# VHH binders against Uncharacterized exonuclease domain-containing protein At3g15140: the designs that were tried, part 30

Target 1, 337 residues: Uncharacterized exonuclease domain-containing protein At3g15140, of Arabidopsis thaliana (Mouse-ear cress) (q8w566)
Amino acid sequence: MASAFSAFRVSLSRISPFRDTRFSYPATLALAHTKRIMCNSSHSVSPSPSPSDFSSSSSSSSSSPSTFSLMETSENARWRPMCLYYTHGKCTKMDDPAHLEIFNHDCSKELRVAAADLERKKSQEFNFFLVIDLEGKVEILEFPILIVDAKTMEVVDLFHRFVRPTKMSEQAINKYIEGKYGELGVDRVWHDTAIPFKQVVEEFEVWLAEHDLWDKDTDWGLNDAAFVTCGNWDIKTKIPEQCVVSNINLPPYFMEWINLKDVYLNFYGREARGMVSMMRQCGIKLMGSHHLGIDDTKNITRVVQRMLSEGAVLKLTARRSKSNMRNVEFLFKNRIK
Short names: E, the ipSAE of ESMFold2; O, the ipSAE of OpenDDE; V2, 0.75 times the mean of E and O plus 0.25 times the DockQ between their complexes.

## First folded at step 7 (VHH; framework vhh_6qgx_2)

Design j07 (from h95 with W53R S57E T101K; at its last look DockQ between E and O 0.38; V2 from the best seeds 0.00; counts 0 for: pae E 7.0 > 2)
Fold by OpenDDE, look of step 7:
Structure j07 (fold): chain B 337 residues (1-337), chain A 124 residues (1-124)
Amino acid sequence: as target 1 above (337 residues)
Amino acid sequence: QVQLVESGGGLVQAGGSLRLSCAASGFTFSDYAMAWFRRAPGKEREFVAAISRSGGETFYTDSVKGRFTISRDHAKNTVSLQMNSLRPEDTAVYYCAAEYKGDWKGEPSDFDYWGQGTRVTVSA
């Protein structure tokens, strides 16, 4: 017995097109005649006199001044914010001169190394440093990394992703993003680009492989590279917590890291408990938007470059136990607690 | 110079109230989350409460929930801890701390600046 489900055709009624009213407000071109005040004043003052001859023929040997081309260190290049669509590989305005004037699309230009900065640099245990500074309290919201060549101290490349929470309601996410990135005027970019953390890890592993820093077919850590953090939180706690939320295994390359605070303490013999404290003590100017992870990663990179230029050796400060990844061994006796 | 100066500590009877205050100077107060920590005799320093940069979010350790209230005044560069229904186990040196990123989990190493502390003693 074929039960006939009756299709109720709800009739969408035609709401009418309201009218064109042409209000014509008039163009009165008031030609204000700003007057030509002629002030004339003439005064004449006098002629004073003549004195004399002395001829002395001093042979000016024109020592041609060696034009030391002062390379005008373009120190006055006005800081420009980085194009966050560009850092995500989504910039569609690379041919727009106005966009290129407002935004930076080359991270290496902001983190230049002078030849003099290499004079006191020591050999490093690692060939590359991956400077990381994660954003997000509940879930990760931003995953920024800069790669630094340990020999040249130059920034080789960056990886940057906004991360979309997966366990928060959309209302909670929107409120959180408005409070964090809305204040920075980058909330729209976050909404346009943010991806789940699982996808961030997948894209990051591709990027690591492209730089020969890690191979998924090897159950090993980074190849001749180490993470550099400003504190233990990011790799010790935040990454493992996010892996649980995202239902993924902890990536094997997050087993060891360098806490820059601990290196700083041991190198300078003085405590600096945060990025701003290190920068202030080193006389490094804070650049970029506060609490934007990519800008904070750049600032941490400036501290790394300064420490390297002064002869610091960046060593591992922490390692996870192979038997229990929740247990972390701290390798430095003197550390920030 | 960066300074955090705690005040308002003292001796109080169980069930009593105290208001701690911390005056911040030498940094941009609005850029930092603020927190209170405490260290009881023979114990490690523990998280008590925190407030976000904007003051819109507050966090508390479970033992002080419903009894303690953290607040901040941006005009005065101060953070306060109202402590009600005090207990002998609340006896500690209380420390004010500042954190730049705002992504802390209440670990002391996450905080950039610290005060010298103010002593709170709760008698039975």
Scores: ipSAE 0.235, ipTM 0.659, lowest interface PAE 2.8, mean pLDDT 87
Fold by ESMFold2, look of step 7:
Structure j07 (fold): chain B 337 residues (1-337), chain A 124 residues (1-124)
Amino acid sequence: as target 1 above (337 residues)
Amino acid sequence: QVQLVESGGGLVQAGGSLRLSCAASGFTFSDYAMAWFRRAPGKEREFVAAISRSGGETFYTDSVKGRFTISRDHAKNTVSLQMNSLRPEDTAVYYCAAEYKGDWKGEPSDFDYWGQGTRVTVSA
């Protein structure tokens, strides 16, 4: 994984010819529509090669075949970094074979679902799960969300934005971004694409409405859907902090969520305190760059798909008080503290 | 198997010092940022200190700045917390934690591996 990550860092920096002018205008419904990311097999433009692989069939006898199929598919493909300009609807190189050789433009590639994966799946309380993993300590720097169909476990769509701080000087921003993203090789894409959090929320709400997941008539939570996080921090702590900094009200769809760690603890009877430990315990190999939000979100989704395929039922674990939004009710007695 | 094992806790008088140590095994130590957290009775875990993978950057919660020093030893695969000028409010179970490829200028939450803790009691 280090070798693929290193190639991703170098290749991304050297290939980023994208001019930011076309996409610096305010986001609108028309732009949101054209920026939708293809994440299903009908919209894939770069199918995986068929490698000769003799070792994957000898995996553990204790694992579900459906779960093993997910792992084998994701592990057998040559990993390529996601085109991060593409995830923002700003890639101008979709017809360039050299570019497509280097960068993956199908966000569902590591997330394919086989028919066998559905054999043990149980009915869910929600129609969709929105997997989210925010990045950034001072202000949010990356806002990635994957929609997973709870019935089929398939990835429906991706919403992905880099976020530009608004309370920091340009010098402080440049230093912060180099510190966060320089080693990952994504600092150039961030600078070319990042927009303020208020604008991200506006674009996100348009995107939610296009999927019928929320609109102005939905004043609490999501429509038959729930956010899934790895830990409470993103929705419990970071979103409210960022809303204060950005001078916006806390959106009503962030009033409840599923902490995957708590569901994991109750389903498997064992603790996993982080994404990497959760994946290790499940025998799921990490793909991409840990702490790059889109890659973490994809890896968390692989854990969600594994748990669903093994019969887990994902339930709300946390809910805000309407009278005091800093007050959070934890709904599981047995939870990670 | 990944293990983080804390040691060096105990009873100490206010104003005294302790040095906590955390021995890491089962992973490539230099790939991980390391941190200390603590849990006082009846409270949730809180961040205390962190150190970057290289050891070149350190971070502290406000209540311990100037009193606590985090360090790491790549030859021994250990991270240490030198705790000086201890106060009764420092009484807690202290936990060692590790974050894979951590950029630890960011959020301390979601560390991947945790130790079982070592108890520190500071008597008035």
Scores: ipSAE 0.039, ipTM 0.517, lowest interface PAE 7.0, mean pLDDT 76
ESMFold2 (binder alone), look of step 7: mean pLDDT 86; pTM 0.874

Design j08 (from h95 with G106L; at its last look DockQ between E and O 0.01; V2 from the best seeds 0.00; counts 0 for: pae O 9.8 > 2, placed apart)
Fold by ESMFold2, look of step 7:
Structure j08 (fold): chain B 337 residues (1-337), chain A 124 residues (1-124)
Amino acid sequence: as target 1 above (337 residues)
Amino acid sequence: QVQLVESGGGLVQAGGSLRLSCAASGFTFSDYAMAWFRRAPGKEREFVAAISWSGGSTFYTDSVKGRFTISRDHAKNTVSLQMNSLRPEDTAVYYCAAEYTGDWKLEPSDFDYWGQGTRVTVSA
């Protein structure tokens, strides 16, 4: 094996195993209920370590600066993408060693928390944070959510769906999906699994109820939890637009949220206008495919975990007006504009 | 040091054309989506056009669709905006911006780097 890379900057998003058709799954009739994804955390039944994890644990070295730098680079290069059929509860190859060598089936792998990370942590107003990063400019294409325990900072669970537009022709959809996911090699998984937004909301509400985070008797917001977004657009703008397109009412749990950028600005006293800027300023290396919503959600979660470990308190930054739900009240005076 | 430098602005009569250019330096250009925003006097910055890091996808605000074309040149580290059939309503300062987040959020607060802008004036 080569002992070193000649270049420091290799975009992992340009090398994707999802473009390989041998990993495509047959289309199946969608079920009304979805299989819950179990994450390897204190709140979930842990899966067995994947074959890719044994290589990561063996790659560390403490005796050589050159070997240390190579080991760090090699561990990033050995990153395995999440199996996107698994994140939807649809993987049929969990017992195939070749499949497990290529794809990660442990949603918490990059999100582990050490005991030392809790030393400076402060009490939070919420028991859980739901980190969300929607994808799709015309209609939503991807709906990923990670639950983070606010006390332990550990990942509790993942909800992940690809979303199929309903107001576009098949030809327009194909062009849109090829433009968004074609370079990532994800377009086949998207076509195999995507469901309409109304169905995503129905499945999401079942999943929220399974976690006691919301039910139909809950009037406003989430039960002892808050959404965390990187920016306001996802919940402030895109969710209401999509609800109109999908002919559904704006769900009551989307009436308030935490814009991580505003908390970041107030906690560190410096501005960061995007996920990459926050990560670079904190010295957090980007992992996974930058343009894939689930990977971005995981990276935003790593920023959340870092901020919590350093003593940040995550508070609501925005709330819709009860008299006019399209009007948003911003709760932080010092915010990114 | 990151720099985005716009050029090509000026005074044009209605119905005319302009080509804006944005030269990028100090960051890895091919890893960034690029966009043009504009600000008319007394208004907030508004999205005009964007192009993906690979150049495979482009997006336009409704008022410019069919009239404006965004493109990028990775060899020159430039992004361009060809503006045809210009209208007085297109009068604004045009800003080049770069985004690495990959979420295609078209709000000005979500872009990492900005140019200082180039003025476009379209006379009636």
Scores: ipSAE 0.042, ipTM 0.524, lowest interface PAE 6.6, mean pLDDT 78
Fold by OpenDDE, look of step 7:
Structure j08 (fold): chain B 337 residues (1-337), chain A 124 residues (1-124)
Amino acid sequence: as target 1 above (337 residues)
Amino acid sequence: QVQLVESGGGLVQAGGSLRLSCAASGFTFSDYAMAWFRRAPGKEREFVAAISWSGGSTFYTDSVKGRFTISRDHAKNTVSLQMNSLRPEDTAVYYCAAEYTGDWKLEPSDFDYWGQGTRVTVSA
């Protein structure tokens, strides 16, 4: 018995093409004649007093040319982009002089600290800061971290991974990567190196253990270290969302962090909307490509170093509740909302 | 009117326990961090313990860590200090304090409101 399911033809009605109105706003050319005021000020050439004769005793002391070894203050080392294959442990050109001339393979050289920068530095609650700046609107696309020694303000090491989305179509990923990293000329590196977020976390935990910053056998947070973010979004929102997408538990070391914006507000008594604003207010030059996570992490690190050098103390600004990880306590009353 | 009223002070033997309480009124208790300070005879006022507005974070001076516990009850607008294993050097007037704004410096100058204090005497 062949039940004839009736095909309801829903009639898509033709909504009409509304019209072209050409509003011709007029080009009024107002020629404002700014008058050249010729201020004539005449002031007088008072005179020439006399050439007294002091005698030229020519003692020819043969001062040996002290070879001032011009320590070329390496200050003018031309900024070089970091080798992104190197940051992923995949650089195969470490023996190529041309490659080594074009690309930087030492992050610490870009973030040097002068002895004078330590004079006003205060003792910190943590021995290490993990500076982080995540990229990605829907899913994480980049996971960059720098370790800063709180005593020396030096960069100890970095962790950097491109992250491949797992819930997006390949076509959507390719379009998004072309628009973001294609404009920066690093889309090829992204495609060659990007791994799922779950694998990024696994590799990151190995790296944390290698630096004695975290032990997987302990349910504890970071060992004498804290994350430093430029805003709450990275750790408060983006990481938990990505953990859900990737079907992994929130790592226990993401329970507390330092929002640099809140520290900045309380230290300087003025608001900064983001990294670029902080850098501008501090007179720090932005280096690298904005919206490349590793370069932005370096720039945030420059702000951290400046604040430390001026006597800032970096304290925790936020903490997740142990009973409900969705609840975040903000520790600073005066904070950026 | 803002009031912080301390209670629970008294005489106790060394090794004994006391529980201090501070009742808060006249302000939005849930918006303030609460703290205990103490002043021993001939000494300056010193920080003892603090608790965040939510109760999720606590801080202690080193000399009281593991012996003292700060807690708060939002329903009663009270902050408490459980003091165990008391020592003669804990003898002081204990003050309740409230902080609305700050960066957790825990300096006396950062606190907006103070109680009148309750005396704790620990005999040898």
Scores: ipSAE 0.006, ipTM 0.265, lowest interface PAE 9.8, mean pLDDT 86
ESMFold2 (binder alone), look of step 7: mean pLDDT 85; pTM 0.871

## First folded at step 9 (VHH; framework vhh_6qgx_2)

Design k01 (from h95 with W53R S57E; at its last look DockQ between E and O 0.62; V2 from the best seeds 0.00; counts 0 for: pae E 4.7 > 2)
Fold by OpenDDE, look of step 9:
Structure k01 (fold): chain B 337 residues (1-337), chain A 124 residues (1-124)
Amino acid sequence: as target 1 above (337 residues)
Amino acid sequence: QVQLVESGGGLVQAGGSLRLSCAASGFTFSDYAMAWFRRAPGKEREFVAAISRSGGETFYTDSVKGRFTISRDHAKNTVSLQMNSLRPEDTAVYYCAAEYTGDWKGEPSDFDYWGQGTRVTVSA
């Protein structure tokens, strides 16, 4: 029985070329006549009067109270949103004063350390901390990192990339981005800048090498540096899952990390289940947009700076097994569970 | 006192359906994201699904996508998990959890409150 494959000839209807309506914009040359208003400088001379009176200068030695110069608490420079095009090397408005006034292009200025903050700081095992807070519940959507100098507590630099999912459908991505970054008004910049996770890792490794934090030829971990996370999920779970999705090997520098929650618990003797909880307990005001990864990374960095200023020592809290990278050893006896 | 009380677990045949429910009390339900976790025998507790405070966003682990649906009812202070096309690998104790900040990463430690769990068994 010969099944008649009815060839449905889909008639390609000729969409007619819409006509080029030449909107002739009329060049109205409005000649603004600059009327020179002659401000007449009238000189009026008014006069002299004299008198002399000598009254006696009783030198009351008012001991001027030592004005304790209230060190003007350096006006906490008004928080400005980070230029997200700048973090991607794509800002075209570095010559626009209005853009430079609205947006921050230097994250170190937001995270200044006072001399008094160093008084109780202890020596650290690492020279640098790489604070990380990944965004994305299904696939990674944002990969933000700040470098903190462990000696000065100053922010050295940042790495920030929006990440384009590779497994999710375009429709699912667009819907999720609209809901997450659309509410923050940064969905456009996400669409303009987001790159695949594989490319993020490649660019991140270049950045690590530029800071002498990692050398690909050694196949080892970070050089005198450690990742600092708010929880174990980012490095323990999400990075390995994303590597599988992106068909790349797990980078060797993700073998160990510092979970700030565990350090916080052991330093303060109290639990904090997340960034906002830590900040609230420490009296640190949240700045920026919550769930924007770069802003959350900055807020976590404020907690790190506070803990360091109070004499905390940031130690490794977790390490992957060399025999099985899926197994994680937790190094702290007391940890958040 | 904060309470999360799961219900709707039971024995079901492969390909069958169950609806889990969690009743919340002792906190402002609208201020919390809600989630379901599960723990299979001999395994760690794993994330299954979450729903935002408003209910506008939902998240799922890959293994349950297209089969499970999380929902919430603000008037009843309940979160539900509709589970369709159940598989033997879905056999676990299912736990309801609540998170206040919205800053959950899918780790159990991110969640503030937990239920006692309800057992789901899927027979081959």
Scores: ipSAE 0.139, ipTM 0.620, lowest interface PAE 3.0, mean pLDDT 87
Fold by ESMFold2, look of step 9:
Structure k01 (fold): chain B 337 residues (1-337), chain A 124 residues (1-124)
Amino acid sequence: as target 1 above (337 residues)
Amino acid sequence: QVQLVESGGGLVQAGGSLRLSCAASGFTFSDYAMAWFRRAPGKEREFVAAISRSGGETFYTDSVKGRFTISRDHAKNTVSLQMNSLRPEDTAVYYCAAEYTGDWKGEPSDFDYWGQGTRVTVSA
């Protein structure tokens, strides 16, 4: 009641706190652009169905995503890790050449699409796919989303937040973060940037509205777009659990989704039970750190891009019941059980 | 040949205890997260408990927290589920499962390898 109303009300009424920086040109151009994070920042024109090799890098390969490389290979000497402060819109070193040599600030760099990859692609029912892979089993720790243009297969933008638990003691949180991120060297960035899930949802809704993917008048799902998950758990199970913990209502854009595993099963005629299995079966080498949510989301995106390039059509696989939003209807008869 | 073999199931009175064991072979055990799922009559498999590759993280479904304990033994390549204070609603076939990536979620579709299951019946 008051908690759920307050969370919803804050999300709707708090859109105005971003009004000062919503349009960057009148007041804070450099900071506003950095805070919103733009994938394909060198991208001058929205890609059309025609090849866009001129607007991308000077080299194109028909073997994309073979352009991407795993973190452990030595043959890719130019690979640089993403600046995780940048993915949160919080990098203050964008004009420092030494920093830019060390850290990548182009979220699409390893996800570029070659013209040949579009030759077998089929029309999709959605304009955009939002690839999501949540991290954190107890409470959510990381909320990463990549927007993929369904026509061009190119990555359009990302939304990335580290999430701070609210029902755990400080000592429990520290052990949880050390166990999850300590060996990756990410725990300091997490501590510097993590925000409560309620705030993540508020910021996510602003971001969705800025991309015309959802607004307050959208009753069900996303506008001409769909979430893509590797499995059902993230949206079916974890989001509702986290909403209860955070005392917010289940957002209406989480009422339907595409489970990539079910599409994969129907397209290839075989099962793959996880991201790594899909990648191995498709001959796609893993990039980045496997247990870092943004890297996993990028790798799932590479599977999406491969499937689209081979002619897959991504359709909704699951939908919540309108009479009871905790009940899920599965739309594919042939699905992974 | 990958093999997961469960044992330790049986009939027990409410309030009693059982210890399930799962022997793993045919893969590098330390590369896998391990989990227990269960299937009650007429229902889908549901997540019970999981343990990370290192054993440093464990997770439980809410209905078993404080009553069940998952553990793994790298020397014996086994995963165990100690089940205390059993209730009739714990009656199910219990399955051992393994996931290479260590991503592990609460869905059966996330797991690469499965055992045949062991039946646990809790009488009132």
Scores: ipSAE 0.192, ipTM 0.637, lowest interface PAE 4.7, mean pLDDT 78
ESMFold2 (binder alone), look of step 9: mean pLDDT 85; pTM 0.869

Design k02 (from h95 with W53R S57Y; at its last look DockQ between E and O 0.18; V2 from the best seeds 0.00; counts 0 for: pae O 11.7 > 2, placed apart)
Fold by ESMFold2, look of step 9:
Structure k02 (fold): chain B 337 residues (1-337), chain A 124 residues (1-124)
Amino acid sequence: as target 1 above (337 residues)
Amino acid sequence: QVQLVESGGGLVQAGGSLRLSCAASGFTFSDYAMAWFRRAPGKEREFVAAISRSGGYTFYTDSVKGRFTISRDHAKNTVSLQMNSLRPEDTAVYYCAAEYTGDWKGEPSDFDYWGQGTRVTVSA
């Protein structure tokens, strides 16, 4: 019953389907043959502090990207960047202790919620929120999504793909990727992993089905879940534009969404026109690299968690018309225009 | 406090030129993409032009391509819009805007900071 090392995919957790209506259950995909990742060794040596030697020895000339330090020791003092090969199912170092110390292979640990944060929380219309913040001006370059459990506010899973453009010149791609990702070594991960948007959608739909969030028999939207964006552009504009470029139909789960800025305005009675403004007004420190879409998605998720903990109710803010998908209906009268 | 202050608007004849400028303060200018939007009388704000954080990429709405040029000056913390071959339909209040994340998204609601606007009137 030993686990298999790495399945090239992020491990998945099961998410509850629709609330029972006594008339039908949605179809669910059973996760048979799931490979569980476990590191087993009969030889494990962990360093322990010696009581007889209090010298502050730093015996290595090693630079670490783990950068956050608090004024005092805290249980949340360590931030580790995600292993982006792992999120694409391509990490070959799952059994390397040094690698695991540097890189996070479990998104939920970085965004945990304290029990006290649930005291003012209100019931939500959805079981899950999918926080999404796309990167890419002409074509999408990065497709990151976090699932947040609406009851517990905990992060459940991550879907993350780099996307390879088809209409940008190779020189333009290389310049953009080097400038955005090169300083963190992420440009190599991008080149190694980026896939066409059509394939990203195929893999995303498998991932959605594995979480019981959507399948091909779902008519519109997500099953008891909603996308949350910081602004309308990602789903209103970027996704349809990319679908045209990629010669695919607009997926039905992208026909409605929650613009967090509109909920924020109505809940706090003040405008915040972007992620930075929301975080500043809430006193949330920006973490990670602002040049990486997964880090922006994590920071937006921290705003979602804060708002939920303070009693916000996240509701759909925008929907495309079924008769004309170019028409977007905005559902909040008081919204950021 | 964050400020974006536009200048350079005014009255101009069709076919003429104006240069708009936007002075930025109260934030790290190099971390923001910058854009110009405009609002004609009785209409919603519409995107005009954007420039990336580094200045390496620019984007324009179709109606202004070849006539307008956006630029930024990191030493002076300014973004500018050179408007040539002006037409009466370019008459609008022009707004400077800043977007954190370094990527232009193009919707007004995606921009963190806005100026108060500068009026451009193009007479037939």
Scores: ipSAE 0.160, ipTM 0.593, lowest interface PAE 5.1, mean pLDDT 76
Fold by OpenDDE, look of step 9:
Structure k02 (fold): chain B 337 residues (1-337), chain A 124 residues (1-124)
Amino acid sequence: as target 1 above (337 residues)
Amino acid sequence: QVQLVESGGGLVQAGGSLRLSCAASGFTFSDYAMAWFRRAPGKEREFVAAISRSGGYTFYTDSVKGRFTISRDHAKNTVSLQMNSLRPEDTAVYYCAAEYTGDWKGEPSDFDYWGQGTRVTVSA
């Protein structure tokens, strides 16, 4: 009994091409005439002289109480969580005073440099450092970067994206996000903002170009800038693996980087296992949520600023071979393995 | 001075329950992940359970999943291990450990501070 599989021909109805309404925006050239108001600075002289009186010098040595200048303990500006919708360009509450009080929208304020911190700073080989700390075990879940000016040590800008896995099942993603970002209360933001890694790279390249850090028309690396990582894993291993998962080529700007652990080892003569170890050894308090990539990137940036303020020079620690991008040359003799 | 002081160990019958406690002092308790390790006779120290600095994440070795519960009290600077359905194989010295912010892989070398341990003996 041959079961007749009735091929339902779903008729693809020809949706008609909507008409090109040429909205002719009229170019009203409003010639704003800048009237130079010549404010006439008039004259008048008047002279008067008067006189002398001598009166007496009673030197009452009022012991001005030593105003203990209460050093206003600069109220350590209460740490505020970063608005993660803002980092994605999706914040709709920039006009809400309560939202602006609760959330930070300017990461540079958290990472201020004192004038004294520049006294021992040395010249750097790069003008900018791109501090990166990726989140995600299987696939990348978060792609955070801070720009540090190597001359001023100030944070210039940030790039932050949540990354949606492409090979993981939706159920597996939801469970992992609930566990990781649900604990931090940012799971909703992740779901609302997470984009595929391919799109993250596209948006990141636009951002790099806006900062004059990379030119897409060149197969070259970063312009006078270097990635700074806490370990080799992020750029050496995780980025190439994710590129394979996302079916994209490895971007040319991921060919070399600075592993802060190797710089730390050579500068201080002591080993640190990771970010937290460096911070503890340097007496730097961890701020924000550990394993939130943006907060960890800020914390790594604090270590970078500390090292720079103490006279460290951040040099390349690793470079991919041009003949085989899977091979990495380590440039430091003394390094963390 | 940093101190971790374990308590609540003892002799218990198989199938019984025990609650271990560890009191922390001399450091900022809220900045550290807390863990329990154990060392059975003739064995190496092994990971049992950990709790994140916030208390939101808990981790367990497979052999204790569903039986043990780690918790922390920030007001008291304590970490606890509720152990239910105890087995003879759970017999060990149990150690409290602390690690700054939870950047650990469950290896003893990852942890910064250790207690002296409390003995748990589970009879058949």
Scores: ipSAE 0.005, ipTM 0.281, lowest interface PAE 11.7, mean pLDDT 87
ESMFold2 (binder alone), look of step 9: mean pLDDT 85; pTM 0.873

